# Miniprotein binders against q6w4x9r395to579, part 190

Target 1, 185 residues: q6w4x9r395to579
Amino acid sequence: GHCSLEGGSFVTTFDARPYRFHGTCTYILLQSPQLPEDGALMAVYDKSGVSHSETSLVAVVYLSRQDKIVISQDEVVTNNGEAKWLPYKTRNITVFRQTSTHLQMATSFGLELVVQLRPIFQAYVTVGPQFRGQTRGLCGNFNGDTTDDFTTSMGIAEGTASLFVDSWRAGNCPAALERETDPCS

## First folded at step 14 (miniprotein)

Design se7
Fold by OpenDDE base, second read of step 15:
Structure se7 (fold): chain B 185 residues (1-185), chain A 89 residues (1-89)
Amino acid sequence: as target 1 above (185 residues)
Amino acid sequence: GTLKKLARVLYWLAVVLMWEAERAFEAGNFEEAFRLAEEAGELIEYAIKLAEEAIKEGDTDPETEELLKEAEKLAKEVERFIAKVAEEL
């Protein structure tokens, strides 16, 4: 399964459903029992301009009981709040520079993350087949059905992206703004 | 600058930790909630320090001041939460 966060406000789920939203919060991208130690992948969106529609992805966070990793455009911060030089290695996770503009987080448990740092901060999530039907969050449920990708944290299928996205907030933040999705964008 | 950027990252992490702390609290895991909140508190204080240092060093970006205000607000929230959790321990 491949999930992408592109263009500052566009998401494509594991089931290849595209949608758009504007928010300034941290959201759960991926939660799954297949992630060890209650692990979750999160996306941080922040204001990039003066209008409410000017929001963009600014960081990706992996959080588990044992690991805390924040990948931002300029910094990689870990458990103790320290910026780390790459490559950074834990028991099951390695963060390294893939190219001059790309970082990669490799894991032993079937999660791969590629982050494009420039010119636009973008993220690409790949999960193994063992995650099929067992994912939750903004990246959807990876079950081959696009119609139920907007399932909230409470297990309710929503028809709009805004309510769906808001249900996956990881913090006290303003409500996300929905804009019509253009599948051709 | 670098200080502001790091401060923002720490702020984001603190927000996430507080979210986890709240979830732990709701689940009745008060010890874990407390631990997470304490960690969030440490991070947010460090973020505040970095933001203040940035300003002191001549960072005039309004976003830095905004970050400082947000961080200070979160710090207060963390403190209140810690007190709440402590009552359950």
Scores: ipSAE 0.424, ipTM 0.762, lowest interface PAE 1.2, mean pLDDT 91
Fold by ESMFold2-Fast, scan of step 14:
Structure se7 (fold): chain B 185 residues (1-185), chain A 89 residues (1-89)
Amino acid sequence: as target 1 above (185 residues)
Amino acid sequence: GTLKKLARVLYWLAVVLMWEAERAFEAGNFEEAFRLAEEAGELIEYAIKLAEEAIKEGDTDPETEELLKEAEKLAKEVERFIAKVAEEL
């Protein structure tokens, strides 16, 4: 399955449900029992530099008991608070430059992350079939049914993206605002 | 500048670790809460040093001053949280 974070604040879930929000916080993208050592993938959103009324992705965090990897729009890669030169390899994770504008984080446990650095910071999450029906977070539950894609951290299916997004905050932040998706943009 | 960019990343990581520390505390896992808060404290102290050095080396960006102030505020929150956790250990 594929989940994408594009165009600042657009998200497409593993079940292909698109939505958009306005928020300045760190949000849980993906939690799963398939991730080792209580692993979680998170996204940091902040005010957009181009438009002060919009928010955009500024960093992606992979957090586990062993690894605390941050990849930022400024091309800074850290693990456990230490800056790393690429390619950077651990036992189960490798971070490297895939192209002049893309970094990739490859893992041994069925998770792959690709970030686009320029012209706009964007992220693409790929998970193997073992994750089917076993994901939670902004990328959805990967169960093949889009009607329950807005399942909150409390297990409740919401009708609006903003309440769904707010339930996945990993910080004390302002509430997210609803944004309409535009298929013509 | 490289110093400011690294300080920003360390700040974001420290915020996440404090959120995890608070969750551990709420669950009654005081040893884990203490460990996470100590790690966040080390990260935020380093972020403050990097931001201060960037300013000393000529960084006049208002965002760097804002980052320093936010990091100093988080450092105080970390100290208060660690004191609270210590009462439960």
Scores: ipSAE 0.789, ipTM 0.906, lowest interface PAE 0.7, mean pLDDT 86

Design se70
Fold by ESMFold2-Fast, scan of step 14:
Structure se70 (fold): chain B 185 residues (1-185), chain A 89 residues (1-89)
Amino acid sequence: as target 1 above (185 residues)
Amino acid sequence: DTLRKLARVLYWLAVVLMWEAERAFEAGNFEEAFRLAEDAGELIEYAIKLAEEAIKEGDTDPETEELLKEAEKLAKEVERFIAKVAEEL
């Protein structure tokens, strides 16, 4: 299955449900028991350079007990807080330059990530069939049914993106906390 | 520019580690929570130093000053969390 994060804050889930949101936070993109060592893929969104009313994808984070990899729009790649030159290899993960404008993170456990650096930072997530019905996060539940792709971290299926996205926040997000105080937004 | 870009990446990782630390604390894994919070603290202190150095080297971007402010706030949050975890160790 394929999930994409494009054009700032457009997302297409593994079940091909498109949506867009506005947020300045780190969000859980993919959690699954298929990921080793309590692994999770996360997406960082921040204010755009053109307008502070718009937000865009600025980094992708893969974290597990062993590896804490960050790939940013500025082509900074770190693991456990240390800057790495490409190609960078661990036991189960390799990060390398696929093209002049794309980086790839390849894994031994059925997860692939490709990030486009230019002209705009975008991410593409591919997971093997073993992940079917076993994913959660912004990329959806990968069960072949788009009607429940907005299943929150609390297990509630929502008809709109707003509560769904906010339920997958990870980190200190002043903007997200402010939105939560307004029950109509 | 490289200093600010690295500082921002370290900030994002520190935020994620604190989220993990809070989850570990709620699960009763106090040693793991402490280690994660200490790691986050080291990352955020380094991010602050990098942001301060960028400003000293002539970085006048308001984004750099905002990053420094955000990092200082997170550093205080880390300190409070570590104090809380210490009560359980």
Scores: ipSAE 0.736, ipTM 0.876, lowest interface PAE 0.7, mean pLDDT 84
Fold by OpenDDE base, second read of step 15:
Structure se70 (fold): chain B 185 residues (1-185), chain A 89 residues (1-89)
Amino acid sequence: as target 1 above (185 residues)
Amino acid sequence: DTLRKLARVLYWLAVVLMWEAERAFEAGNFEEAFRLAEDAGELIEYAIKLAEEAIKEGDTDPETEELLKEAEKLAKEVERFIAKVAEEL
């Protein structure tokens, strides 16, 4: 399954459902029993301009009971808040520079993350087949059905992205704006 | 710690090469995948040797042992991948 965060506010789920939202919060992208130690992948969005519609991805965070890895445009920060030189390796996670503009987070448990740093900060999430039907968050549920991708944290299927996205907030942030636009439209 | 540092560099280079090898494989470029994997194999074997030498020379840092273990794991993965690619050649 492939999930993408592109163009500042566009998301394509593991089931290939595209949607758009504007929010300035941290959201759970991926949560799954297949992630060790209660691991979760999160996306941090912030204002990129003066209008509410000017939002962009600014960081990706992997968080577990053992690890905290923050990938931003400028640095990689780990558990102790220290910026680390790449390559960085833990027991099951490796972060390294793939190209001059791309970082990669490789894992031993079937999660891969590629982050484009420039010119636009974008993220690409890949999960193995063992994650099928066992994912939740903004990347969807990876069950081959696009119609139920907007399942909230409470297990309710929503018809619009706004309530869906808001349900996956990792902190107390303002509600996402209901500018659901299909990036393919 | 020079040996450990060099071993680590080689390990990471091998990781990157394997990533490229996998991408080549997915693209159907089996010859390139094979070449990249072979290169990765050489690097990782050298990394292992350097790590072992560091330990032999008295490097007691747990990181060195960990590097050695991870390098050995990667070496096995490379071998399996090479075998897989060879079936497509």
Scores: ipSAE 0.007, ipTM 0.207, lowest interface PAE 9.4, mean pLDDT 88

Design se71
Fold by OpenDDE base, second read of step 15:
Order: structure tokens, then C-alpha cells, then sequence
Structure se71 (fold): chain B 185 residues (1-185), chain A 89 residues (1-89)
């Protein structure tokens, strides 16, 4: 499964459902029993301009009981807030520079993350087949059905992205604005 | 610029940790809630320090001041939460 966060406010789920939203919060991208130590992948969105519609992805966070990793445009921060030189390696996670503009987080448990740093901060999440039907969050449920991707944290299928996205907030933030749009448009 | 950016990253991480702490609390996992909140507190204090240092070094960007205010607000929230959790331990 491949999930992408592109263009500042566009998401494509594991099931290839495209949608758009504007929010200034941290959201759960991926939760799964397949992630060790209650792991979760999160996306941080912030204001990129003065308008409410000017929001962009600014960081990706992996959080578990064992690991805390924040990937931003300029920094990789882990553990107690230390900026790390790459490559950074834990027991089952490695963060390294893939190219001059791309970072990669590789794991031993079937999660891969590629982050484009420039010119636009974008993220690409890949999960193995063992994750099928066992994912939750903004990246959807990876069950091959696009129609139920907007399942909230409470297990309710929504028809629009706004309530869906808001249900996956990881903090106290304003409600997200919705505009379902093809990321390629 | 570098200090502000790092401070912002730490702020984001602290927010996430507090969210996890709150979830732990709601689940009755008070020890975990406490641990997470303590970590959030450490990070947010460091973020504040970095933001203040940036200002001292001549960072006049309004965003830095805003970050500092937000971080200070979060720090207070963390402290209150820690106190709340401590009552359940």
C-alpha cells in the first residue's frame, strides 16, 4: 500500500483515494497492530500563509513506546529533542538520506517512509501486504475499497473528508476545511 | 532561524506526546500518562529556551514570538496535566 501527502494539502490513501483538506494540526496517518510498541505515524500541518487555505505539511512524526522521530525540512529530531546526524539507527528503524532532497525511514516491520524535503515538503508512506485491512488514519484502511476510506477513529464511515480528518487529530486544533480534489489537478 | 525551527519541531513533538498522555489517562494508564507528560514537559521547556535564545540573538520574526507564546501556554497545560495525573497515582 502506498499513501502520499503531496502539494501541501493533498492526500492519497493506500487504496488510492485522493482528497484534500486544510488544517493546522497533527493528524494520525497510520495506526496498525502491525506497528510495534503501539507505533503510529503522524503528519504535522501548519500555516504556510495568511489564508486558512494556505496550509502545508511541515513534519512527519513516528511515535511509539520505544521511538520518537520527527522529520522536518531541516531537522531530524529523536528521543529527548536532539537533532541527529544521519544516518540515525535504532533497533528496527533507520533514517538516512536517500538523495540530496529526500530522506528515508526504513523499518524492519514493513513500514517505509520517503520524505521529499525540497522544493515542497512531501511524504510517501509504504506498508507491506501484512498491513492490508489493518490500517487506520488519514491513509485509510488499505482494504481495496475506496468508498470506506473515510472511516473515523470511532469506526464510522463518512462521506466527506472533513469529519474524517478531524477524527484523526492528535491535539487540540481547529476544524479542518474540506475540498475533495484530485491531487493531480 | 535554526533555533526557531528546532524549537518548532520540539513544540510539535510535545503536542503529540501530550495527546498520547491524555489518551493514556483516559484509558486509566496513569503511569504511562505521567511518563509521557513529563517527556512533553522537558521538550517544551527546551523549545522555550531555544526560542528565547533566538530572540536574544536577534531573531525579530513575529513567528518566533508567537511560538514562544504557544510553547509557554503548552508548558502550563503540561504542568496542570501532570498535577492531575499525580492525583491518580
Amino acid sequence: as target 1 above (185 residues)
Amino acid sequence: DTLRKLARVLYWLAVVLMWEAERAFEAGNFEEAFRLAEQAGELIEYAIKLAEEAIKEGDTDPETEELLKEAEKLAKEVERFIAKVAEEL
Scores: ipSAE 0.410, ipTM 0.754, lowest interface PAE 1.3, mean pLDDT 91
Fold by ESMFold2-Fast, scan of step 14:
Order: C-alpha cells, then structure tokens, then sequence
Structure se71 (fold): chain B 185 residues (1-185), chain A 89 residues (1-89)
C-alpha cells in the first residue's frame, strides 16, 4: 500500500482516501505492530510559503527505540541527533539519494519512504502486505474500506478530517494551534 | 545556514521525544520517561548552541532568532519535566 503527503497540505491514505488539513504540529503518520521496537513514522508540519497552503510538510521522523531518524526539507538527515552523510546505513535501515531531487529510506521490515526535496517537499510511504489492516495514523488503517480511514487515536471512526487529524497530533508541540483564515467576512 | 538547519532538526526531534516522555510518564514508566527527557534535553542544548553559533557567525535571519527562543522555552519545559519525573523515582 501507498500513502502520499503532497502539495504542502494534501494527504492520500493507504486506501486512497484524499483529504487536506492545515496545522503546525508533529502528527503520527503511521503506527503498526509490524514496525520493530515500537516504531512510528511521524510528519512535521509548519508555516508554509507553498501556494494555496497555510502550512506544509517540513520533515519526516522515523522513531523507534534504536533509531531516531529525521529527514528535513533542507536535506538534513540525522539519527539520534547526529548529522549523517549519505548514504547512511544501519542494520535495518538505509537512507540514500535516489535522484538529484529525492531521498529514500529503505528498511528490512516492509516500510519504504521516499521524499521529494524540490520544488516542494513531499513524502511517499510504501508498506508491504503484512501491514494490511494493521496501520493507524494519518495514512489510515489500510483495510480496503475508505469509510473508516478517519479512525482517531481513540478508535472512533470520524466522518470528517478535522477531529481525525487533531487526534493524531503529538503532544508538547510548541505551535499546536490550528490556523486557517475564515475567507467569509 | 547549515547550523540553523541542523538546529531546527534537533528541535523537532526534541519535541517528539518530550511527547514520548510524557506518554511514558502517564503510563507509570518513570525510568523510560526520565531517559527520553534526558535525551531531549541533550538535543535541545545542542540546538541552542548551534543557533547561538549561527548568530555569532553573522546569521541575521529572524527565523534563527525565533528558533533560539523556541529552543530556550523547550529547554525550560524539559528541566521542569525532569524535576517532576525525579519526584516519582
């Protein structure tokens, strides 16, 4: 399955449900028992200069007990807070430059991340079939049914994106306020 | 330029680690909460040093000053949280 974060503020879930949101926080993109060492993929959103986007993706974080990898729109790659030169390899994860405009994080456990650096920072998440029905977060539950893709962190299926996105917000965000200018009035 | 970019990445990681530390604390895993908060503290102090170095070397970008202020606020939050965790150890 494939999940994408594109155009600054657009998301398409593993079950191909599209939605959009504006926020300045870190969000849980993907959690699954299939990820080793309590692994999770997270997306950082901040204020944006991208056309038609109040906020945009600025970094992706893969967090586990052993690895704490950040890949930023500025082509900075760190693990546990140490800057890494590419290609960078651990036992189960390799980060490398796939093209002049794309970095890839390949793993041994069925997760693949590709980030586009320019003209706009975007992320593409691919998971193997073992993840089917076993994902949660902004990328949805990967169960083949789009009607419950907005399942909140408390397990409640929401009909709209607003409460869904907020439920996957990471705590202690310094810019946790949802911002969108009301165009009416 | 490079110093500010690295400092921002360290800041984002520290925020995530503090979120995990708070969840560990709420679950009663005080040793894990302490470990995560200590790592976040180390990262945020490094981010502050990098931002200060960037300014010292001539970075006049308002984003760098904003990052330094945000990092200093998070450092105080980390200190407060570690003190709270220590009461439960």
Amino acid sequence: as target 1 above (185 residues)
Amino acid sequence: DTLRKLARVLYWLAVVLMWEAERAFEAGNFEEAFRLAEQAGELIEYAIKLAEEAIKEGDTDPETEELLKEAEKLAKEVERFIAKVAEEL
Scores: ipSAE 0.798, ipTM 0.913, lowest interface PAE 0.6, mean pLDDT 85

Design se72
Fold by ESMFold2-Fast, scan of step 14:
Parts: structure tokens; sequence; C-alpha cells
Structure se72 (fold): chain B 185 residues (1-185), chain A 89 residues (1-89)
């Protein structure tokens, strides 16, 4: 399954449900028993540096007991707070430059992350079939049913993206706002 | 500007670790809460040092001053949290 974070604050879940939001916080993108050492993938959103009133993805964090990897829009890669040269390899994770504009984090446990650096920072998450029905977070529950993709951290299916997104905050941050369909476009 | 970019990354990681520390505290896992908060404190201390060094080396970007202010605020929050956790150990 594939989940994407594009265009600043546009998300498509593993079950292909699209949504948008406005928010400045760190959000849990993916939690699963399939991730080793209590692993979780998180996304950091901050005020957009390009357009007023918008928020954008600025970093992705992979957090586990052993590894705390941050990949930023500024091409800074750290693990456990130390800057790393690419390619960077641990026993189960390798971070490397896939193209002049893309970095990839490959793992031995069925998770793959690709970030686009230019022209806008974006992230693409791929998970193997072992993750089916076993994911939680902004990328949805990967159960083949889009009607419950807005399942909050408390296990409640919400009808709106903003309440869903707010439930996955990993910080004391402002409430997220739903992105309106642009009537001019 | 490399110093500021690294400091910002360290700040984001410290925020995440403090959120994890608060969750551990709520769950009654005081030793884990302390360990996570101590790690966050070290990261934020380093971020402050990097931001100060950037300014000393001529960085006049207002984002750097904003980062330093945010990092100093988080450092005080970490100190208060660690004191709170210590009462439960």
Amino acid sequence: as target 1 above (185 residues)
Amino acid sequence: DTLRKLARVLYWLAVVLMWEAERAFEAGNFEEAFRLAEEAGKLIEYAIKLAEEAIKEGDTDPETEELLKEAEKLAKEVERFIAKVAEEL
C-alpha cells in the first residue's frame, strides 16, 4: 500500500482516500505492530515559506527505541540528534540519495519512505502486505474500506478530516482546519 | 545557515520526545518519562548552542532568533517536567 503527503497539506491514505488540512504540529503518520522496537513514522508541518495562510510538510521522523531519524526539507538527516552523511546505514535502515531531488529511506521490515526535496517537499510511504489492516495514523487503517479511513487515535470513525487529524497530534498545537474546495478553481 | 537548519531539526526531535515523555508519565512509566525528557533536554541544549553560534557567526535571519526563543522556552518546559517526574521516582 501507498500513502502520499503532497502539495503542502494534501494526504492520500493507504486506502486511497484524499483529504486536506491546515495545521502546524507533528502528527503520527503511521503506527503498526509490524514496526520493530515500538516504531512510528511522524510528519512535521509548519507555516509555508512560500504562500501566506498555508502550512506545509517540513520534516519526516522515524522514531523507535533504537533509532530517531529525522529527514528535513533542508536536506538535513539526523539519527539520535547527530547529523549523518549519505548514504547512511544502520542494521535495518538505509538512507540515501535516490535522485538529485529525492532521498529514500529503505528498511528491512517492509516500510519504504521517499521524500521529494524540490520543487516542494513531499513524502511517499510504501508498506508491504503484512501491514494490511494493522496501520493507524494519518495514512489510515489500510483495511480496504475508505469509509473508516478517518479513524481517530481513540478508535472512532469521524466524518471530517480536521477531527481525525487533530486526534493524531504528537504535541500541544493549534487545532487543524479543513481545506476548503477552492470555488474559483 | 547550516547551523540554524540543524538546530531546527534538533528542536523538532526534542518536541516529539517531550510528547512521548508526557505519554509515558500519564501511563505511570516514570523512569521512561525521565529518560525521554533527559534526552530531549540534551537535544534542546545543543539546538540553543547551534543557534547562538549561528548568530555569533553573522546569521541575521529572523527565523534564527525565533528558533532560539522557541528552543529556550522548550528548555524551561523540559526542566519543569523533569522536576515533576523526579517527585514520582
Scores: ipSAE 0.792, ipTM 0.907, lowest interface PAE 0.7, mean pLDDT 85
Fold by OpenDDE base, second read of step 15:
Structure se72 (fold): chain B 185 residues (1-185), chain A 89 residues (1-89)
Amino acid sequence: as target 1 above (185 residues)
Amino acid sequence: DTLRKLARVLYWLAVVLMWEAERAFEAGNFEEAFRLAEEAGKLIEYAIKLAEEAIKEGDTDPETEELLKEAEKLAKEVERFIAKVAEEL
């Protein structure tokens, strides 16, 4: 499964469902029992302009009981809050520079993350087949059905992205604005 | 299960933010420390609410209760830290 966060406000789920939203919060991008130690991938969105519609991805965060990794445009911060020289390696996670503009987080448990740093901060999440039907968050449920990708944290399938996205907020943030749009348009 | 899992993630995020807050404090950046701690506080309160909701809805997993206890503990720590930082502002 491939999930992408592109163009500042566009998301394509593991099931290839495209949608758009504007929010300024941290959201659960991916949860799964397949992630060890209660692991989760989060996406941090912030204002990129003066308009409410000017929001962008500013960081990706992987959190578990053992690992804490924040990838931003300028730095990679780990468990001890230090900006690390790459490559950075833990027991089952490696973060390294893939290209001059791309970072990659590789794992031993079937999660891969590629982050484009410039010119636009974008993220690409890949999960193995073992994750099928076992994912939650903004990347959807990876079950091959695009019609139920907007399943909330409470297990309710929504028809629009707004309530879906809001249900995955990590904290008290304003409600997201939703406009379902093809990321390629 | 979903509520518990979400609560756990929020708990860990709060932990991370508090860690960063402490670093900011040590560096003399009290404004940043305060901001981060406030954010941590919000997250941990939300985590507590989710855990409580899970229990209310019939989650009998001991892990949920444990999470709630841990979250409450962290919440108190955050409050104390905020008070400490406020003295430096």
Scores: ipSAE 0.065, ipTM 0.481, lowest interface PAE 3.1, mean pLDDT 89

Design se73
Fold by OpenDDE base, second read of step 15:
Structure se73 (fold): chain B 185 residues (1-185), chain A 89 residues (1-89)
Amino acid sequence: as target 1 above (185 residues)
Amino acid sequence: DTLRKLARVLYWLAVVLMWEAERAFEAGNFEEAFELAEEAGRLIEYAIKLAEEAIKEGDTDPETEELLKEAEKLAKEVERFIAKVAEEL
């Protein structure tokens, strides 16, 4: 399964459903029993301009009981806010520079993250087949059905992205604005 | 610019940790909630320090001041939460 966060406010789920939202919060991208130590992948969105519609991805966070990794445009932060030189390696996670503009987080448990740093901060999440039907968050449920990707944290299928996205907030933030648009447009 | 950016990242990390702390609290995992909140507190304090340092070094961007205000607000929330959790320990 491949999930992408592109263009500042566009998301494509594991099931290839595209949608758009504007929010200034941290959101859960991926939760799964397949992630060790209650792991979760999160996306941080912030204001990129003066308008409420001017929001962009600013960081990706992997958080578990054992690991805390923040990938931003300029820094990789771990362990109490310490910036790390790359490559950074833990027990089952490695963060390294893939190219001059791309970072990669590789794991031993079937999660792969590629982050484009420039010119636009974008993220690409890949999960192994063992994650099928066992994912939750903004990246969807990876079950091959696009119609139920907007399942909230409470297990309710929504028809629009706004309530879906808001249900996956990881913090006290304003409500997201919805504009369903093709990420390629 | 670098200091502000790092401070912002730390701020958001603290937000996430507090979210986790609250979830732990709701689940009755008070020790975990406490630990997470304390970590959030450390991060947010560091974020504040970095933001203040940025200002001292001549960062005049309004966003830095805004970040500082937000971070200070979160710090207070963390403190209140820690106190709340401590009552359950």
Scores: ipSAE 0.283, ipTM 0.667, lowest interface PAE 1.6, mean pLDDT 90
Fold by ESMFold2-Fast, scan of step 14:
Structure se73 (fold): chain B 185 residues (1-185), chain A 89 residues (1-89)
Amino acid sequence: as target 1 above (185 residues)
Amino acid sequence: DTLRKLARVLYWLAVVLMWEAERAFEAGNFEEAFELAEEAGRLIEYAIKLAEEAIKEGDTDPETEELLKEAEKLAKEVERFIAKVAEEL
């Protein structure tokens, strides 16, 4: 299955449900028992440079007990807090430049990440069939049914994206920017 | 430029590790919480040094000063959390 993070704050789940959100936080994209050593894929969103009411993807993080890989929009790649030159290889993970504008993280366990660096930072997540029905997070549950793609971290299926997205926050984040309305207007 | 960009990445990782440390603490996994918080502390101290170095080398971007302040605040939070976890060990 394929999940995409595009256009700053748009997401298409593994079951092909599109949505967008307003938020500046780190969010869990993918958790699964199929990921080794309690692995999880996360996305960092921050304010857009043009408008503070828009948010955009700025980094992707792969965390496990052994590896803590960050790939940023600025082409900084770290593992366990140390900057790495590409290609960077571990036993099960390789990060390399796929094209002049794309980096790829390939794994031995059925997860692939491709990030577009320019003109807009975007991420594309591919998982093998072993992940079917065994994913949770912003990319959905990969069960072939879009109606429960907004399943929160507490296991509740929501009809709208807002509570779903907020349930997958990972970090002590500033509140999302909101437009103030005049209560007397 | 490169120093600020690296400092920002380290800050983001430290934030995530502190979130994991808090989850471990809530679950009663105090040793794991301590290890995660110590790692976050090392990352945030490095981020602070990189941000200071960037400013020293001529980085005038307000984002760098804001990052330094955010990192210093997180460093204090890490210190308090580690002290709290140590009481349970």
Scores: ipSAE 0.787, ipTM 0.905, lowest interface PAE 0.7, mean pLDDT 85

Design se74
Fold by ESMFold2-Fast, scan of step 14:
Order: structure tokens, then sequence, then C-alpha cells
Structure se74 (fold): chain B 185 residues (1-185), chain A 89 residues (1-89)
């Protein structure tokens, strides 16, 4: 399955459900028991200069007990807080320059990440068939049904993206929806 | 330039580790919460040093000053969290 993060703030889930969001935070893209050593893929969103977008992708993080890999829009790649030159190899993960504008993180466990660096930072997540029905996060549950793609971290299927996205925050940042200061419509 | 970009990456990683530390704390895994918070603290300390060095070397980008303030705020949050976790160990 394929999940994409494009155009600043657009996401298409593994089950091909498109949505847009407006939060600035780190979010869990993918959690699965298929990821080794409690692995998770996360996306960092910050204030955007991209036309028609309040927020944009600025970094992707792969976090596990062994590896803490960050790939940023500024072409900085770190593991466990140390800057790495490409190609960078671990036992199960390789990060390398696929083209002049794209970096790839290939793994031995069925996860592949490609990031576009220019003109806009974008990410493309590919998972093998072993992940089917076993994913959670912003990329959806990969169960072949788009109607429950907005399943929150609490296990509740939402009809709208706002509560879904906010439930997958992996940082102590402001909620995407602020109820106390309802904006004038 | 390069120093600020690295400092920002370390800041983002520290934020993620603090989120993981809070989840571990909520689950009653106090040893894991402490370990993650200590790692986040070390990362944020490095982020602060890199941002300060960038400014010292002539970085006048307002984003660098903003990053330094954000990192200093997170460092205080890490200290408070570690104190809280220590009460459970």
Amino acid sequence: as target 1 above (185 residues)
Amino acid sequence: DTLRKLARVLYWLAVVLMWEAERAFEAGNFEEAFRLAEEAGELIEWAIKLAEEAIKEGDTDPETEELLKEAEKLAKEVERFIAKVAEEL
C-alpha cells in the first residue's frame, strides 16, 4: 500500500482516502506491530510558505528502540542525534539519495519512505502486504475500507479529519481545533 | 546556517522523545520515562548550544532566535518532567 503527504498539507491514506489538515505539530504517520523494536514513522508539520496551505511537512522521523532517524526539508539526516552523510546504512535501514531531489529510506521489514526535497518537501510511504489491516496513524488502517480511515488513536472512527489528525499528535503542541476561541463564521 | 538546521532537527527529535516519555509515564513505565526524558534533555542541550553558536557566528535569521527560545522552553519542561518521574522511582 501507498500513502502520500503532498502539497504542504494534503494526505492520501493507504486505502486512497484524501484529506487536508491545518495543524502544526509532530504526528504519527504509521504505527504497526509489523515494525520491529516498537518502531513508528512520524511527520513534523510547521507553518507553511506553500500557497494555499497553513501548514507544511518539514521533517519525517523514524523512531525505534535502536534508531532515531530524522530526515528534514533542509537535507539534514540524523540518527540518534548525530548528522549522517549519505548513503547511511544500519543493519536493517539504508538512507540514500535516489535522485538529485529525492532521498529514500529502504528497510528490511517492508517499509519504504521516499521524500521529495524540492520544490516542496513531500513524502511517500510504501508498505508491504504484511501491513494490511495492521496499520494505524495518519496514513489510515489499510483494511481496504475508506469509511474508517479516520480511526483515532482511541480507536474511534470519525467522520471528519480534524479530530482524527489531532488524536495522532506526537508532541505537546496546540490542538488543530480550538473550541474555546471559536472563530467568527 | 548548518548549525541552525541541525539544532532544529535535534529540537524536533527531543519533542518526540518527550512525547514518548509522557506515554511511558502514563503507562507506569517510570524507568523508560526517565531514560527517554534524559535523552531528550541531552538533545535539547545540544540544540541550545548549536543555536547559540550560530548566533555568535553571525546568524541574524529571526528563526534562529525563535528556535533558541523554543529550545530553552522545552529544556525547562524536561527538567520539570524529570523531577516528576524521579518521585516515582
Scores: ipSAE 0.742, ipTM 0.887, lowest interface PAE 0.8, mean pLDDT 84
Fold by OpenDDE base, second read of step 15:
Structure se74 (fold): chain B 185 residues (1-185), chain A 89 residues (1-89)
Amino acid sequence: as target 1 above (185 residues)
Amino acid sequence: DTLRKLARVLYWLAVVLMWEAERAFEAGNFEEAFRLAEEAGELIEWAIKLAEEAIKEGDTDPETEELLKEAEKLAKEVERFIAKVAEEL
């Protein structure tokens, strides 16, 4: 399954459902029992302009009981808030520079993350087949059915992206705004 | 199961926020640290409530109890941190 976060506000689920939202919060992208140590992948969105519709991905966070990894445009921060030189290696995770503009987080448990740093901060999540039907978050449920991708954290299928996205947000964040998606974008 | 799962997600979000709060604190950004910690506090309280509700509704999974324990621990940590940050404001 491939999930993408592109263009600052566009998401394509593991089931290839595209949607768009504007939010300024941390969201759960991927949570699954297949991730060790209660692992989860999160996305941080912030304002990129003066308008409420000007939001963009600013960081990706992987969090587990053993690892904390934040990938931002400028640095990779781990555990105690220290910026790390790449490649950074843990027991089952490696973060390294794939290209001049791309970072990659490789894992031994079937999760791959590619982050484009420039010109736009974008992220691409890949999970193995073992994750099928066992994923939750903004990347959807990876069950081959696009119609139920907007399943909330409470297990309710929503018809709109805004309510879906809001169910995966953290803290006192503004409500997400939904806009029409252009599949060609 | 759903309640437990949601509680777990909220727990992790709280952890992330606290991590960022600590970084903000270290950087001398006490206002941001406070904000993040407050948000973490809200999330963790929600997590606790959901876990408790799950148990009340008959969730016997030991993971739920463990989550509750962890969440309560984090809640105390958040409170202490908030108090610490407040001294700097």
Scores: ipSAE 0.028, ipTM 0.393, lowest interface PAE 2.7, mean pLDDT 88

